# Ledger of designs, part 1: VH-VL binders against Protein disulfide-isomerase A5 (PDIA5)

Scores and structures below are computed, not measured.

Target 1, 129 residues: Protein disulfide-isomerase A5 (PDIA5), of Homo sapiens (Human) (q14554r378to506)
Amino acid sequence: WMQNPEAPPPPEPTWEEQQTSVLHLVGDNFRETLKKKKHTLVMFYAPWCPHCKKVIPHFTATADAFKDDRKIACAAVDCVKDKNQDLCQQEAVKGYPTFHYYHYGKFAEKYDSDRTELGFTNYIRALRE
Positions, changes and structure headers below are counted from each chain's first letter, unless a header gives other numbers; antibody chains are not in Kabat numbers.
F, E and O stand for the ipSAE by ESMFold2-Fast, ESMFold2 and OpenDDE, each averaged over both directions (binder to target, target to binder). V2 = 0.75 x the mean of E and O + 0.25 x the DockQ between their complexes.
Where letters were taken out, [cut] stands.
Atom coordinates printed by the task and the answers are left out, and those that the model quotes come from them; centres of patches stay.

## First folded at step 6 (VH-VL; from s18 with heavy chain A32Y T102D, light chain T59Y)

Design w4
Fold by OpenDDE, look of step 6:
Structure w4 (fold): chain C 129 residues (1-129), chain A 121 residues (1-121), chain B 112 residues (1-112)
Amino acid sequence: as target 1 above (129 residues)
Amino acid sequence: EVQLVESGGGLVKPGGSLRLSCAASGFTFSDYWMSWVRQAPGKGLEWVGRIKSETDGGTTDYAAPVKGRFTISRDDSKNTLYLQMNSLKTEDTAVYYCTTDDYLIYGFDYWGQGTLVTVSS
Amino acid sequence: DIVMTQSPDSLAVSLGERATINCKSSQSVLYSSNNKNYLAWYQQKPGQPPKLLMYWASYRESGVPDRFSGSGSGAEFTLTISSLQAEDVAIYYCQQYYSTPTFGGGTKVEIK
């Protein structure tokens, strides 16, 4: 009569494990990857951050919208990973999420506007003009 | 490392022609707008003209003093920028610099050492 | 074309003292869409090409010491060297790239 306890459902795939157009970057390839793109919007985040979780779908959708443009990239850096801590410090990330715009790998500005798909899309579109 | 090396400068008579070259290395040349900036001896900086990247249309713009006389072109396969100068005037005497042209953010972020053009009778 | 005017033409400052250079544009170079001033500062030392010092009016180019700062918005801008060093002797130029690029006349900074 003992009900076999059903195995807990497998954990939801992490953002990195999902097949999206977002480039997940780490300390070793951050600079090299950014230099190859004319426009890169980078999201610095922590997986546990509620605000990050809320924005991730919008950012992902934005990345997918520009997936066919070889000069544009949306990238993400998990600042909680040990290998990315130095990178996040170097990039002056003080909170999560933080969005930086890079031009051929060079820091241009912090993105501090609407954290929606429309907001990100409009911003990137404006960069193309 | 980004390098820009100008060549082709020299002495020319008024009404003459000269072609400058700028050899680029250390970056994806074809992706960048490029500009020429000149500086007369002991004077300030003067923008001469620019050429956009091919992806942005490859069009050119010129300063009023050189419009119709100077032509900017590029050969991306050779990573080379050109400045064809015709109908040269004495006031065109200057060091001519090749520059990357980051029109969106930085302005002119990389410069060559320049090449001297002297127009004199 | 946007006309750029620098002042003064020449400035002599003692070592360790503040140097202030002004730049005015004939029209605003502030882009409303991103709220950025399309204004750059260049440093040119004797016998060398110009070097980008500041962009967007107040952003230091990589490798530029923090004693250099840019301020201003719209049509009035200032480059400040908080403590002049010997290696800072140069001619400084402002430039707008809001429209067709134009340079200021330059300011020569010397040691008093």
Scores: ipSAE 0.037, ipTM 0.722, lowest interface PAE 4.0, mean pLDDT 92
Fold by ESMFold2, look of step 8:
Structure w4 (fold): chain C 129 residues (1-129), chain A 121 residues (1-121), chain B 112 residues (1-112)
Amino acid sequence: as target 1 above (129 residues)
Amino acid sequence: EVQLVESGGGLVKPGGSLRLSCAASGFTFSDYWMSWVRQAPGKGLEWVGRIKSETDGGTTDYAAPVKGRFTISRDDSKNTLYLQMNSLKTEDTAVYYCTTDDYLIYGFDYWGQGTLVTVSS
Amino acid sequence: DIVMTQSPDSLAVSLGERATINCKSSQSVLYSSNNKNYLAWYQQKPGQPPKLLMYWASYRESGVPDRFSGSGSGAEFTLTISSLQAEDVAIYYCQQYYSTPTFGGGTKVEIK
């Protein structure tokens, strides 16, 4: 006599598949999307990177904190995706994670401070009018 | 893709008036402050005045030599910046540039090619 | 208003040598909230409009070669061209945008 194996649970959603306030961008829509935002902080990452995995909850919480301000965006680019390979090279991403600040789609500076929700929110609040 | 194109320059007698236009494209004009900058032949750059975005109050500021004589306005529906110049003097002779005025980060990051205003009898 | 003073008025430098342009403001242009200096540098070639080179004193605009660098803070600033090229012959202006914008008088750079 045999027994039916239980089907495996569905895989956990990736960061991009989770419904968060983070804008997940690709090479085709990156510049167009950023041009509509007065302030965008972009996280360039790789899903396998341990440093990226540690920052994802902090960056996600930051995006949620600003979700009602239509002039501010927190965006993420998965540099391992083939569609994003050229973008990450063009933006001179040398390691993961890398954080860039853009003003209406134009690069202004690299973010090099604390990779915590408080660090990100303090930076963004210092940019606000 | 960003373009700023000035027009309306020419020869005007002292005491006369002239209106300059600056047609903008390739960016969201209504989000930006805009400035006029002039340059007399063989001389340096001189800021003339600016107009803020509507979001920041839509107000104007002027350099002392033109205050009361020049008026900056904008029409965001036409993506156009204007400079009305009244009571013109020979010292107003210059190439007039329109610029984006990004006071937060970049300064004057996009410039038109300029239009020449000559004030002479 | 903030008065901007550039020196020298003109500068002749041999190809491949260093060119140094100074700019002083009559008061600090350092914005304390973000610790940025609101000073820009522009390059103007004959018959052309000015072109932005540097923003926030030391940040290089896109497409500007590495040989251009900006330094200084508060009220004293320097634009350096580390190895002058023929295409760098131009007039250079500093400009503060901390408050009502004002320009320096310009520095003409030419090959010796």
Scores: ipSAE 0.487, ipTM 0.835, lowest interface PAE 2.5, mean pLDDT 92

## First folded at step 9 (VH-VL; from x1 with heavy chain S30E)

Design y7
Fold by OpenDDE, look of step 11:
Structure y7 (fold): chain C 129 residues (1-129), chain A 121 residues (1-121), chain B 112 residues (1-112)
Amino acid sequence: as target 1 above (129 residues)
Amino acid sequence: EVQLVESGGGLVKPGGSLRLSCAASGFTFEDYWMSWVRQAPGKGLEWVGRIKSETDGGTTDYAAPVKGRFTISRDDSKNTLYLQMNSLKTEDTAVYYCTTDDYFIYGFDYWGQGTLVTVSS
Amino acid sequence: DIVMTQSPDSLAVSLGERATINCKSSQSVLYSSNNKNYLAWYQQKPGQPPKLLMYWASYRESGVPDRFSGSGSGAEFTLTISSLQAEDVAIYYCQQYYSTPTFGGGTKVEIK
């Protein structure tokens, strides 16, 4: 019914392409990056996941809030990428999004609480104590 | 790449002194607790002592057998851990390892190759 | 200090078979505040330093094969190698870090 469809809008930049404080990690640099951070909250996600899309702004905002703390990092792993599939499997990611807390690169626990900026921020703040 | 390289081991007579060094690289040394662990020839592992990060007070703890004789220190500017061993005894003969000591998990996750200390008359 | 006791002292297992190492602590190493056992397992091959395998009793260190698993709570723990491989020949140590760190006596694992 639409004879003259509008040209599709240019693709929106991916989360990785956006300039944020989130560390986008891959299999090759996951461990070495996490080792350098006392506290890292990692979001394992799929770009197509509606729940992931919903949480990404909150997680991004959280990352920005702690950007000046060298010991804290918020990181993300795109589990859909071929190169990250092994990593996501190794980290026992069963669904999206999944949030893991790492202490100097060692898995400490799964974050299974409030997936809002406030929730993330409070959690990370508590880790610093 | 985390690396820990011990040095300073050697032969020393009972009552002598020796200072071991551990050069660290590949991680933020100043943030980590560090420990020394030793292993006598053909024997098991024995924790020697640890030093906390400066941010956590920089305090030291020692195993009973070495307390009063050994001193652990660190120079964060040089990424180096030290073990000053005084009044050495034959039973101090061992390979001495420096290890990272993640205070949250307290496991010794990274180890050097060790340096041999032999105390013999 | 907490005394760690391993058993057996030596274990010979056929390739592909299960190896089980036990570790007992003289007192519980379970921390009530976080409900985690402050127990680690190490692998030491000849001429090498120890390697961390497991922390908090059952958390596998990065890079450690899935055939290694840790279990137990309180004062009794077990390291299991589900299918022993040639490269698994080593001495294994448990260690508590609930208080002043102490190691078990070690268990030598060999191929039968």
Scores: ipSAE 0.720, ipTM 0.889, lowest interface PAE 0.8, mean pLDDT 95
Fold by ESMFold2, look of step 11:
Structure y7 (fold): chain C 129 residues (1-129), chain A 121 residues (1-121), chain B 112 residues (1-112)
Amino acid sequence: as target 1 above (129 residues)
Amino acid sequence: EVQLVESGGGLVKPGGSLRLSCAASGFTFEDYWMSWVRQAPGKGLEWVGRIKSETDGGTTDYAAPVKGRFTISRDDSKNTLYLQMNSLKTEDTAVYYCTTDDYFIYGFDYWGQGTLVTVSS
Amino acid sequence: DIVMTQSPDSLAVSLGERATINCKSSQSVLYSSNNKNYLAWYQQKPGQPPKLLMYWASYRESGVPDRFSGSGSGAEFTLTISSLQAEDVAIYYCQQYYSTPTFGGGTKVEIK
């Protein structure tokens, strides 16, 4: 019951295990969650991918910037999970990271601009209200 | 599967009234703007008017030829769009389509099959 | 209101050949905030309601064959059918949704 002080510290939590404003989705809840949001930007990723790791702080900050707007979501899908393989295939994800914009759950376009908080926030703020 | 089904079309004399309905299913109707679009026989498409979602203000806009004569309303509890047509003219003879009005991205992405309104003596 | 002008009014094209339809708006339909053109294309086959083909001028609706492409920006737009099929016989409409919606007059495409 007492911690072993010589033991290595526990590993860092995964992005999904962190409590952020990012909606971490799986095949079971992807479509129903997106249908409730006027605007969703979805990051399809692999946890081991270096490019994904560099973008995660920017995407997380973007989600936090819009946390109070119930019509907007920033969501993430871990395509390495077995439960998400069919989803990522159905959404035609060819590499990581891939960013898609959805309007009420309907795919509109791939996001191909700057993978920074400013790039993401400018994109979302430029959408019609 | 998105479905839009118009009803209420028929024969009406000039000066008469008619009410069209559009039953919607397969999407969250209350979140969508809706439009009516008409097409006179053998002619092109003409936008009639729209109603916004309640969250976007619930207001209506109309094309000039029908303004003051036609009224668009919606009942989100019944997933139904309405078009009240008053003071009908022979020029109003057309197939009337119900459409989703996606001002934001797609334009008019879903259409019903239409209902024919004929205005003649 | 933004006036939409299509040309030609009709055209006849041999099977497998290219069809080109033009659409001009009386003012720009480019939304400067996101650089999207709020211009859609519809196909209406005989006896059917219109069907969305293209949105944002150049984006293809789901299920639309890739022989359909849209181009142009601002006030001048083109719909191209790269290899006309028999099932493409229809009337094609452009429509702006930048402001109060308006349609072009239509272009009837026939097999020559």
Scores: ipSAE 0.674, ipTM 0.885, lowest interface PAE 1.6, mean pLDDT 93

## First folded at step 12 (VH-VL; from z1 with light chain S62K)

Design k3
Fold by ESMFold2, fold request of step 22:
Structure k3 (fold): chain C 129 residues (1-129), chain A 121 residues (1-121), chain B 112 residues (1-112)
Amino acid sequence: as target 1 above (129 residues)
Amino acid sequence: EVQLVESGGGLVKPGGSLRLSCAASGFTFEDYWMSWVRQAPGKGLEWVGRIKSEDDGGTTDYAAPVKGRFTISRDDSKNTLYLQMNSLKTEDTAVYYCTTDDYFIYGFDYWGQGTLVTVSS
Amino acid sequence: DIVMTQSPDSLAVSLGERATINCKSSQSVLYSSNNKNYLAWYQQKPGQPPKLLMYWASYREKGVPDRFSGSGSGAEFTLTISSLQAEDVAIYYCQQYYSTPTFGGGTKVEIK
């Protein structure tokens, strides 16, 4: 009298697999991609981290808010990937999530304000034009 | 590696003219604002003027002592910045530096080695 | 234009001791929307072009030793060398880039 076995639901796409405005970067393309953007806010994360999971919707919404401005990017680096381990060490990532601001690929500062859509958008909009 | 190389300096009489050039490499020249900064022998630094990137309007600004006499231009296809200096005075004697002008974050983050302009009768 | 005033004009400091350079602007260089001070510090060693040392008043450029620090906000700023080394003999300039760029007069730092 058991329920009929059925195929499991297809796995939900990972953040990287979703169709969002976030640029998902790897060690091979990080520097060249950032050089093309006047302003980039980068989230270094681990997929299993609870703090990262809470912020992902906010960061994704921020990327969407700036999707039509080609000078601005919100990017993400999964530090658990083998290809990204050296990058995350080089960028001195010591915990997750970590947010860095880059100007034409050059590190300017660590972002330490509110980890909400409003916090991120206010920061980007306060940058000098 | 970012490089800025100035040329065109030399000896000129008061009232004369010179054109300085700055050859740039190692960065996307067309994205950057550029400045000229000068330093009279044994003296401090003095900003001369700037030219914005074309994307930001391509306009120029000048320090009061050179306004109307000096003209800054750029050729993005040749990665070259220019300073046309007219009606030169003895007080224009200085080493002239080409700089990247990062108004947004860093200030003057890259500098050339400079070229000497001597204005003397 | 914003006038930048540095003090002292020259400073002699024993090796390993603290050097302190002051810079005052005639107007605030604090950009209120992002709370950044548009003030930079440059180091110029004899026979060399200037080199960027600090940006946004207190942010250290890459490759600059930890003994250099910048502080202050608005119109008053300080560059501190916590333990002076022989290679730090130079002239130091502050410069505002809040508006039309202007430099301070420079501070020559020498070892006693």
Scores: ipSAE 0.599, ipTM 0.864, lowest interface PAE 1.9, mean pLDDT 93
Fold by OpenDDE, look of step 14:
Structure k3 (fold): chain C 129 residues (1-129), chain A 121 residues (1-121), chain B 112 residues (1-112)
Amino acid sequence: as target 1 above (129 residues)
Amino acid sequence: EVQLVESGGGLVKPGGSLRLSCAASGFTFEDYWMSWVRQAPGKGLEWVGRIKSEDDGGTTDYAAPVKGRFTISRDDSKNTLYLQMNSLKTEDTAVYYCTTDDYFIYGFDYWGQGTLVTVSS
Amino acid sequence: DIVMTQSPDSLAVSLGERATINCKSSQSVLYSSNNKNYLAWYQQKPGQPPKLLMYWASYREKGVPDRFSGSGSGAEFTLTISSLQAEDVAIYYCQQYYSTPTFGGGTKVEIK
């Protein structure tokens, strides 16, 4: 007597599919892209990660806030993708999300502070000084 | 790929002048501080001077031994770094390297192959 | 200017053995604002320019084997090659970039 459930609605666009100022990087272009930016904050994430989902809007907003500064970038790496697994391992990503600051492509430090738009923005702003 | 290629080295008499060039490619040259580092034959490394990016003021600093005699400049439109060397001395004999300069993070990460300057009578 | 002193001037080590190079600065190169040591290590092989090995005292440059490690803080630093390989024969330089850049005198590492 139970009706067959309808097919689930199509999945929402992925973060990568959304039009944002976040640079979605992969193993092949990670270093090359970072080298061109004086300051890059990189979010290493897994799409299924609840904490990642929570932070993504804040990180995206931050990226948008600095979109007009060619020397600054907010980038993201999907560590679940097969092509990014080596990269994430090389960058010593142990959990999600992980935030790394790179200076002209060189690893500088792990960002382990306030994971809000304000937190990210303040951090990046301080880097410019 | 980042490349730095020095040129202009050669033999010059004491008191003479020489201008070295460093052609840069593979990175956003205009954003980088650049330095010259020299190495006398069989000796260690010696910082010669630096020039900041235009955004950071474009100012220059020099090591004491070359101050007043050497001038560093850059042409960002040509991705080229220069070292004008005047009043050359025998002790200026060295391989001269151009390097990217990041005082904030890592120092000198990219180096050219160097160009030899020989000051001899 | 900050004076950098390396020791020893030369070091002969057997293949597979540990090589230890010391570097001292005349003053601390630890930056209090970020707690980073502005100290780099370079490797220079014959006929080649120097190659950056280590920055901020202990951060390995990309592509540098893990047998290379940097340690120390303030004014005393050490570069260690845990297991010397033939390709490691070179002169190694420390360099501070806390202030006006200055290099150590270099340490020649050879195979015993």
Scores: ipSAE 0.785, ipTM 0.906, lowest interface PAE 0.7, mean pLDDT 95
Fold by OpenDDE, fold request of step 22:
Structure k3 (fold): chain C 129 residues (1-129), chain A 121 residues (1-121), chain B 112 residues (1-112)
Amino acid sequence: as target 1 above (129 residues)
Amino acid sequence: EVQLVESGGGLVKPGGSLRLSCAASGFTFEDYWMSWVRQAPGKGLEWVGRIKSEDDGGTTDYAAPVKGRFTISRDDSKNTLYLQMNSLKTEDTAVYYCTTDDYFIYGFDYWGQGTLVTVSS
Amino acid sequence: DIVMTQSPDSLAVSLGERATINCKSSQSVLYSSNNKNYLAWYQQKPGQPPKLLMYWASYREKGVPDRFSGSGSGAEFTLTISSLQAEDVAIYYCQQYYSTPTFGGGTKVEIK
């Protein structure tokens, strides 16, 4: 009478496991990667963060929009990973998500505006001008 | 990692010529403005000149003391920056550094170890 | 060209004490469009190239200890070492990149 429990569906792939144009960075390659890009918008996030989850599709779409521009990058740092905690602290990340703009790897400003694809796209477009 | 390695320094007589090279690695060299900065023995830092990226026109600027005598160029295919020094004077004696140049945010971020140029009779 | 003047030329400070270096530009290096001061500070130790400490007057380069701070705006700037350490012995230079780059004369910081 006991039904065989169906195995739970496999977990959805993490953001970093998905094939996107977002550069997923860690402490070891963060600086080195950023210095090779004229303009980088970095999303510091936590996977469990509801607000992060809402923004991820917009940020991913933005990255894809600029994928053909080698001077532009959208990057993400998972601050929950142990290896990234120091990096997130060094970058003065106080909450999630946090967006920082870097010019050839140097911190320029915090992006604290419209967290939509349109918002991100407009911002990056303005940086190119 | 970013590396800048200067070479070509040495002893030359006044009126002589010398060509310095700076080999770059670890970053997209072709996108960066590059500068030369020199430091006479026991003295301060002096900007020599710069060259912009090709995308920004590839133009050069020079400090007044070296204008007309020094020429900065670059070979992006070789990730190399050059400083052609002609009509050298004793006051040109210095350690010459190549450095990245970002006028937008920072002055000079990455520096080489420098190469010594000595102009003496 | 913008002339950069540093003071003092030399400074001897006891370990753990505050070191203050001043830098003055002959013209303002504040860019009105972004309200940023195009002023950098460098540290140079014997036999080494200069190392960037601060950009935009007060932005600390990564890896630079918190005891280093930059302040000022327009044509007057200050680099402060809140608690001088032995490894801080060096010559410090200010540099403007608002126009054609120019350096201050440098300030030698030593331990008293």
Scores: ipSAE 0.854, ipTM 0.932, lowest interface PAE 0.7, mean pLDDT 95
Fold by OpenDDE, look of step 12:
Order: sequence, then structure tokens, then C-alpha cells
Structure k3 (fold): chain C 129 residues (1-129), chain A 121 residues (1-121), chain B 112 residues (1-112)
Amino acid sequence: as target 1 above (129 residues)
Amino acid sequence: EVQLVESGGGLVKPGGSLRLSCAASGFTFEDYWMSWVRQAPGKGLEWVGRIKSEDDGGTTDYAAPVKGRFTISRDDSKNTLYLQMNSLKTEDTAVYYCTTDDYFIYGFDYWGQGTLVTVSS
Amino acid sequence: DIVMTQSPDSLAVSLGERATINCKSSQSVLYSSNNKNYLAWYQQKPGQPPKLLMYWASYREKGVPDRFSGSGSGAEFTLTISSLQAEDVAIYYCQQYYSTPTFGGGTKVEIK
């Protein structure tokens, strides 16, 4: 109907494309990367998931809060990517978002608590003690 | 494949000294706490001591019976764990195992075949 | 140190029958922060080192048959072999790693 439609705005950068302290992992480097960190909180997510979108800022802020601690990492896995489907299945991810805590790359437990920056931060802080 | 191989066991007189070694392979040795566990002939398992990873301070802890006499150390560049045993007693006679020490999740998940230490006059 | 007590010292069970081993700790080995029991079970066959069977009281180590199960919480734990097999003849040890590691005295499991 519009004779001179304006070009659509460029797509917003993906979470992975944003420069944050979150480690975006794939199937090929997941285990190797996690083994190098004493404590890793991993977010398994789908980009289209509304709940994931809501939590991503909190998780990102948490990652930034601990960016100077070499023993701690916050990581994310996009389970929608073809290359990550096997990984997400192996890690028993059944919904999004899912949060797993790893100790030197070994699965310890599922994080199923407060999905806010404060919640994540308190959890990680408790792990350090 | 994870492999732990103990060596250095043998016969020693009371008051003597012996140094055990544990060669590790198949995993990132420097990331793991390591423990020594011993078993006297026909008896149960007894924790001897542990050494933390360098990342966690590399400190050591010992069981009361061996404290002050035994020293645990590690050389991460050689993937080797050591147990220096001084002032040995007859009651120290045992098979000595080196183990990975997953203090947070598993306990002692990997074990060597052990090396026999016999303290006798 | 936490004292670990196993019972019985020895157990004879017929093939295919249930074997039950009990382990008690002098204090709770339940860690409040993660709600996990820092209790492991080991199997030791003659002339072999111990083998990890169970961790966190009820989690089977990789490769351990389903007939092995762990239960309990706090200071009382049980290892169950639902259907004893010939290859299950061994001495079994419980161990806490909540604090300074300590082992139970062991339970010898034999075929009746």
C-alpha cells in the first residue's frame, strides 16, 4: 500500500554478537572450556524464548560482575543451533531457559532458583565459600 | 583413559624413610586435588592425606596418625604425586593408593593399583 | 573426625536375592547449601583397588549396574543390591567426604 516504504531497521545484534563477559559455548568447545573454570553457571537457551529474553540481561550483568575472577564463568549455549542440539540433549536440557552449575566441567546441579542478577550473584558467591 | 601408577614401595626398617610416587595420565592433573589412601593387610581403608590443586592454594592435610611424619607434594609439570614417609612405624605397613580427590562431587573417583610398603625389623 | 559405622560386618546372600548394607555417620553429612549428602560407596574385589560405586549417597557412578542403589540422608545410609550376582562378591565401604575423609569398616558380601 505504501509507495515509498522505508527500509526496515537493521536487526538487533544477537546476544552472542554483543560484547559481554558471557562465554558463548558450542558443542566442540563446551567441555574443554568448562574444565578450565572452577565454577561455571551455564544458561541453555533459545533466542526466541520470551523467558530467555527476560533473563538474559540479568545473566549478562552477573557475568560482568565476576569477569575479574578467573575461577568463575558464566556461559551460554544456544540450543537452537544445529551444532548444539546434541550437546543440549546430552546435558538433559528439557526446557528454556535451563541453568546448570558445573565444577571443573563436571555437572553438579541444576540451578532452579531466583533468575535475577541478585539471585545468580548470591548463588555464585555461595559457591566460592 | 585415566591412569594412576604408584611406585616406590618396599621393605623398610622402623624409623626409616621411603618416598612413594604416583604417575598420573589421561586427565588434567593440575586441576585435581589428590589423596593418598592406605590399606593394611586384611584391614579396611584409611585416608592418609591430600594436597589441593595449585589453584586452590596447594595446601595439604593429613590424618592424625601420620601428621608430622608424612609429607605430600606434587609436580604438575610431571603429572606426579609424591608421599614422603619419615619415621616409619610397623603400623604404617599397608598398600598405598593414590587417588583423585573430587571433594565436591565424587569423593575418590580414580584409584591406582597401589604399592606395598612393609615396615619390619 | 566423623566416624563411619557399617553394618553388618559380613553378609551372605543367595544369588538373585537382595543385599542390604547400612552405614551411619556420627554426624550429618548433608550439606545445607546444595542439599547433597557427601557420602560415597566403594566396591573392592580381592587383589584390586577400590572402585567408586555411588556418590552423593544415591548417584551411580558411570558404568555401575542398575541393581546397585544408594539411599538415605543426613547420617543414615543404605547400599542395596537388588539382585546379587556372582561378580558382586566383594567388600563394600562407605565414605564421607563432607569433612576430613573417613571410611566405614567395610562389609564383606558373599554368596550363600
Scores: ipSAE 0.502, ipTM 0.841, lowest interface PAE 1.3, mean pLDDT 94
Fold by ESMFold2, look of step 12:
Structure k3 (fold): chain C 129 residues (1-129), chain A 121 residues (1-121), chain B 112 residues (1-112)
Amino acid sequence: as target 1 above (129 residues)
Amino acid sequence: EVQLVESGGGLVKPGGSLRLSCAASGFTFEDYWMSWVRQAPGKGLEWVGRIKSEDDGGTTDYAAPVKGRFTISRDDSKNTLYLQMNSLKTEDTAVYYCTTDDYFIYGFDYWGQGTLVTVSS
Amino acid sequence: DIVMTQSPDSLAVSLGERATINCKSSQSVLYSSNNKNYLAWYQQKPGQPPKLLMYWASYREKGVPDRFSGSGSGAEFTLTISSLQAEDVAIYYCQQYYSTPTFGGGTKVEIK
């Protein structure tokens, strides 16, 4: 006898498909979207990267912590997508994840501190106001 | 491309008045603080004053030598920065530069070409 | 006001050699909350407006060649040109934006 197992559950939504406070950006809208925000922290990532998967919950929680401040955004760019490859090269992304801070769309620095919700939130709260 | 273009410079007698303008383009002018910086002939750079964005209060700050004589204003609908200079002195003779004033990160990241103000009898 | 003092007033350096410009502030320009020094460097060539080279003391503005570097913290800062080129002949200014902005007196860099 061959058993017909129950159909598998539907696949989990990707991070981009989830309804979070993270702005998922692409090459076509990256610059103009960032110009509207006084402070943006951008995560450049690959969905298959284990280090990225570990940080996604922390970065998502950070976005939620600042969701009511219209001057602040947490954004993500999937560098594996064809339409984002030129953007990720232009932004000098050399590995995943990479975190950049932008001020009104201008690159200011690479974020190299703790990849935790507390690390991200402390960084954003320390920005000059 | 960011562009700042000053105008309104010229020759004026001591005690006179002059109004400078700075036309801005290539960025969201209303979000930026703006400064005036001057340079007397053969001398260094001297900050004159600034005006903050409306979102940050729209207030002005001035260097001591010009306080009470100079007034900075802005018209965000025209993307234009102004410097009203009253009670001019020969010491005010300089090239006047319009700059973006990024207090938060960059300092003075964009500069105009300047306009010459000459104060002499 | 924070007084900015540059040294030397003038500097002559052979092509390809290192140029070093010093800047001292009368008080610290380190913003302790984010550990950033609110100190910028500008280059001004004859007949031109100043151009931003460095922000936050050590961060290079886009398009500025890698031979320019900034260092220092608190009240003492250095701009270094690792291998001077002919196009680097200019006057260099430091400027603090920790408080009411003030500039150093400038350092003229010339080729020997």
Scores: ipSAE 0.698, ipTM 0.888, lowest interface PAE 1.5, mean pLDDT 94

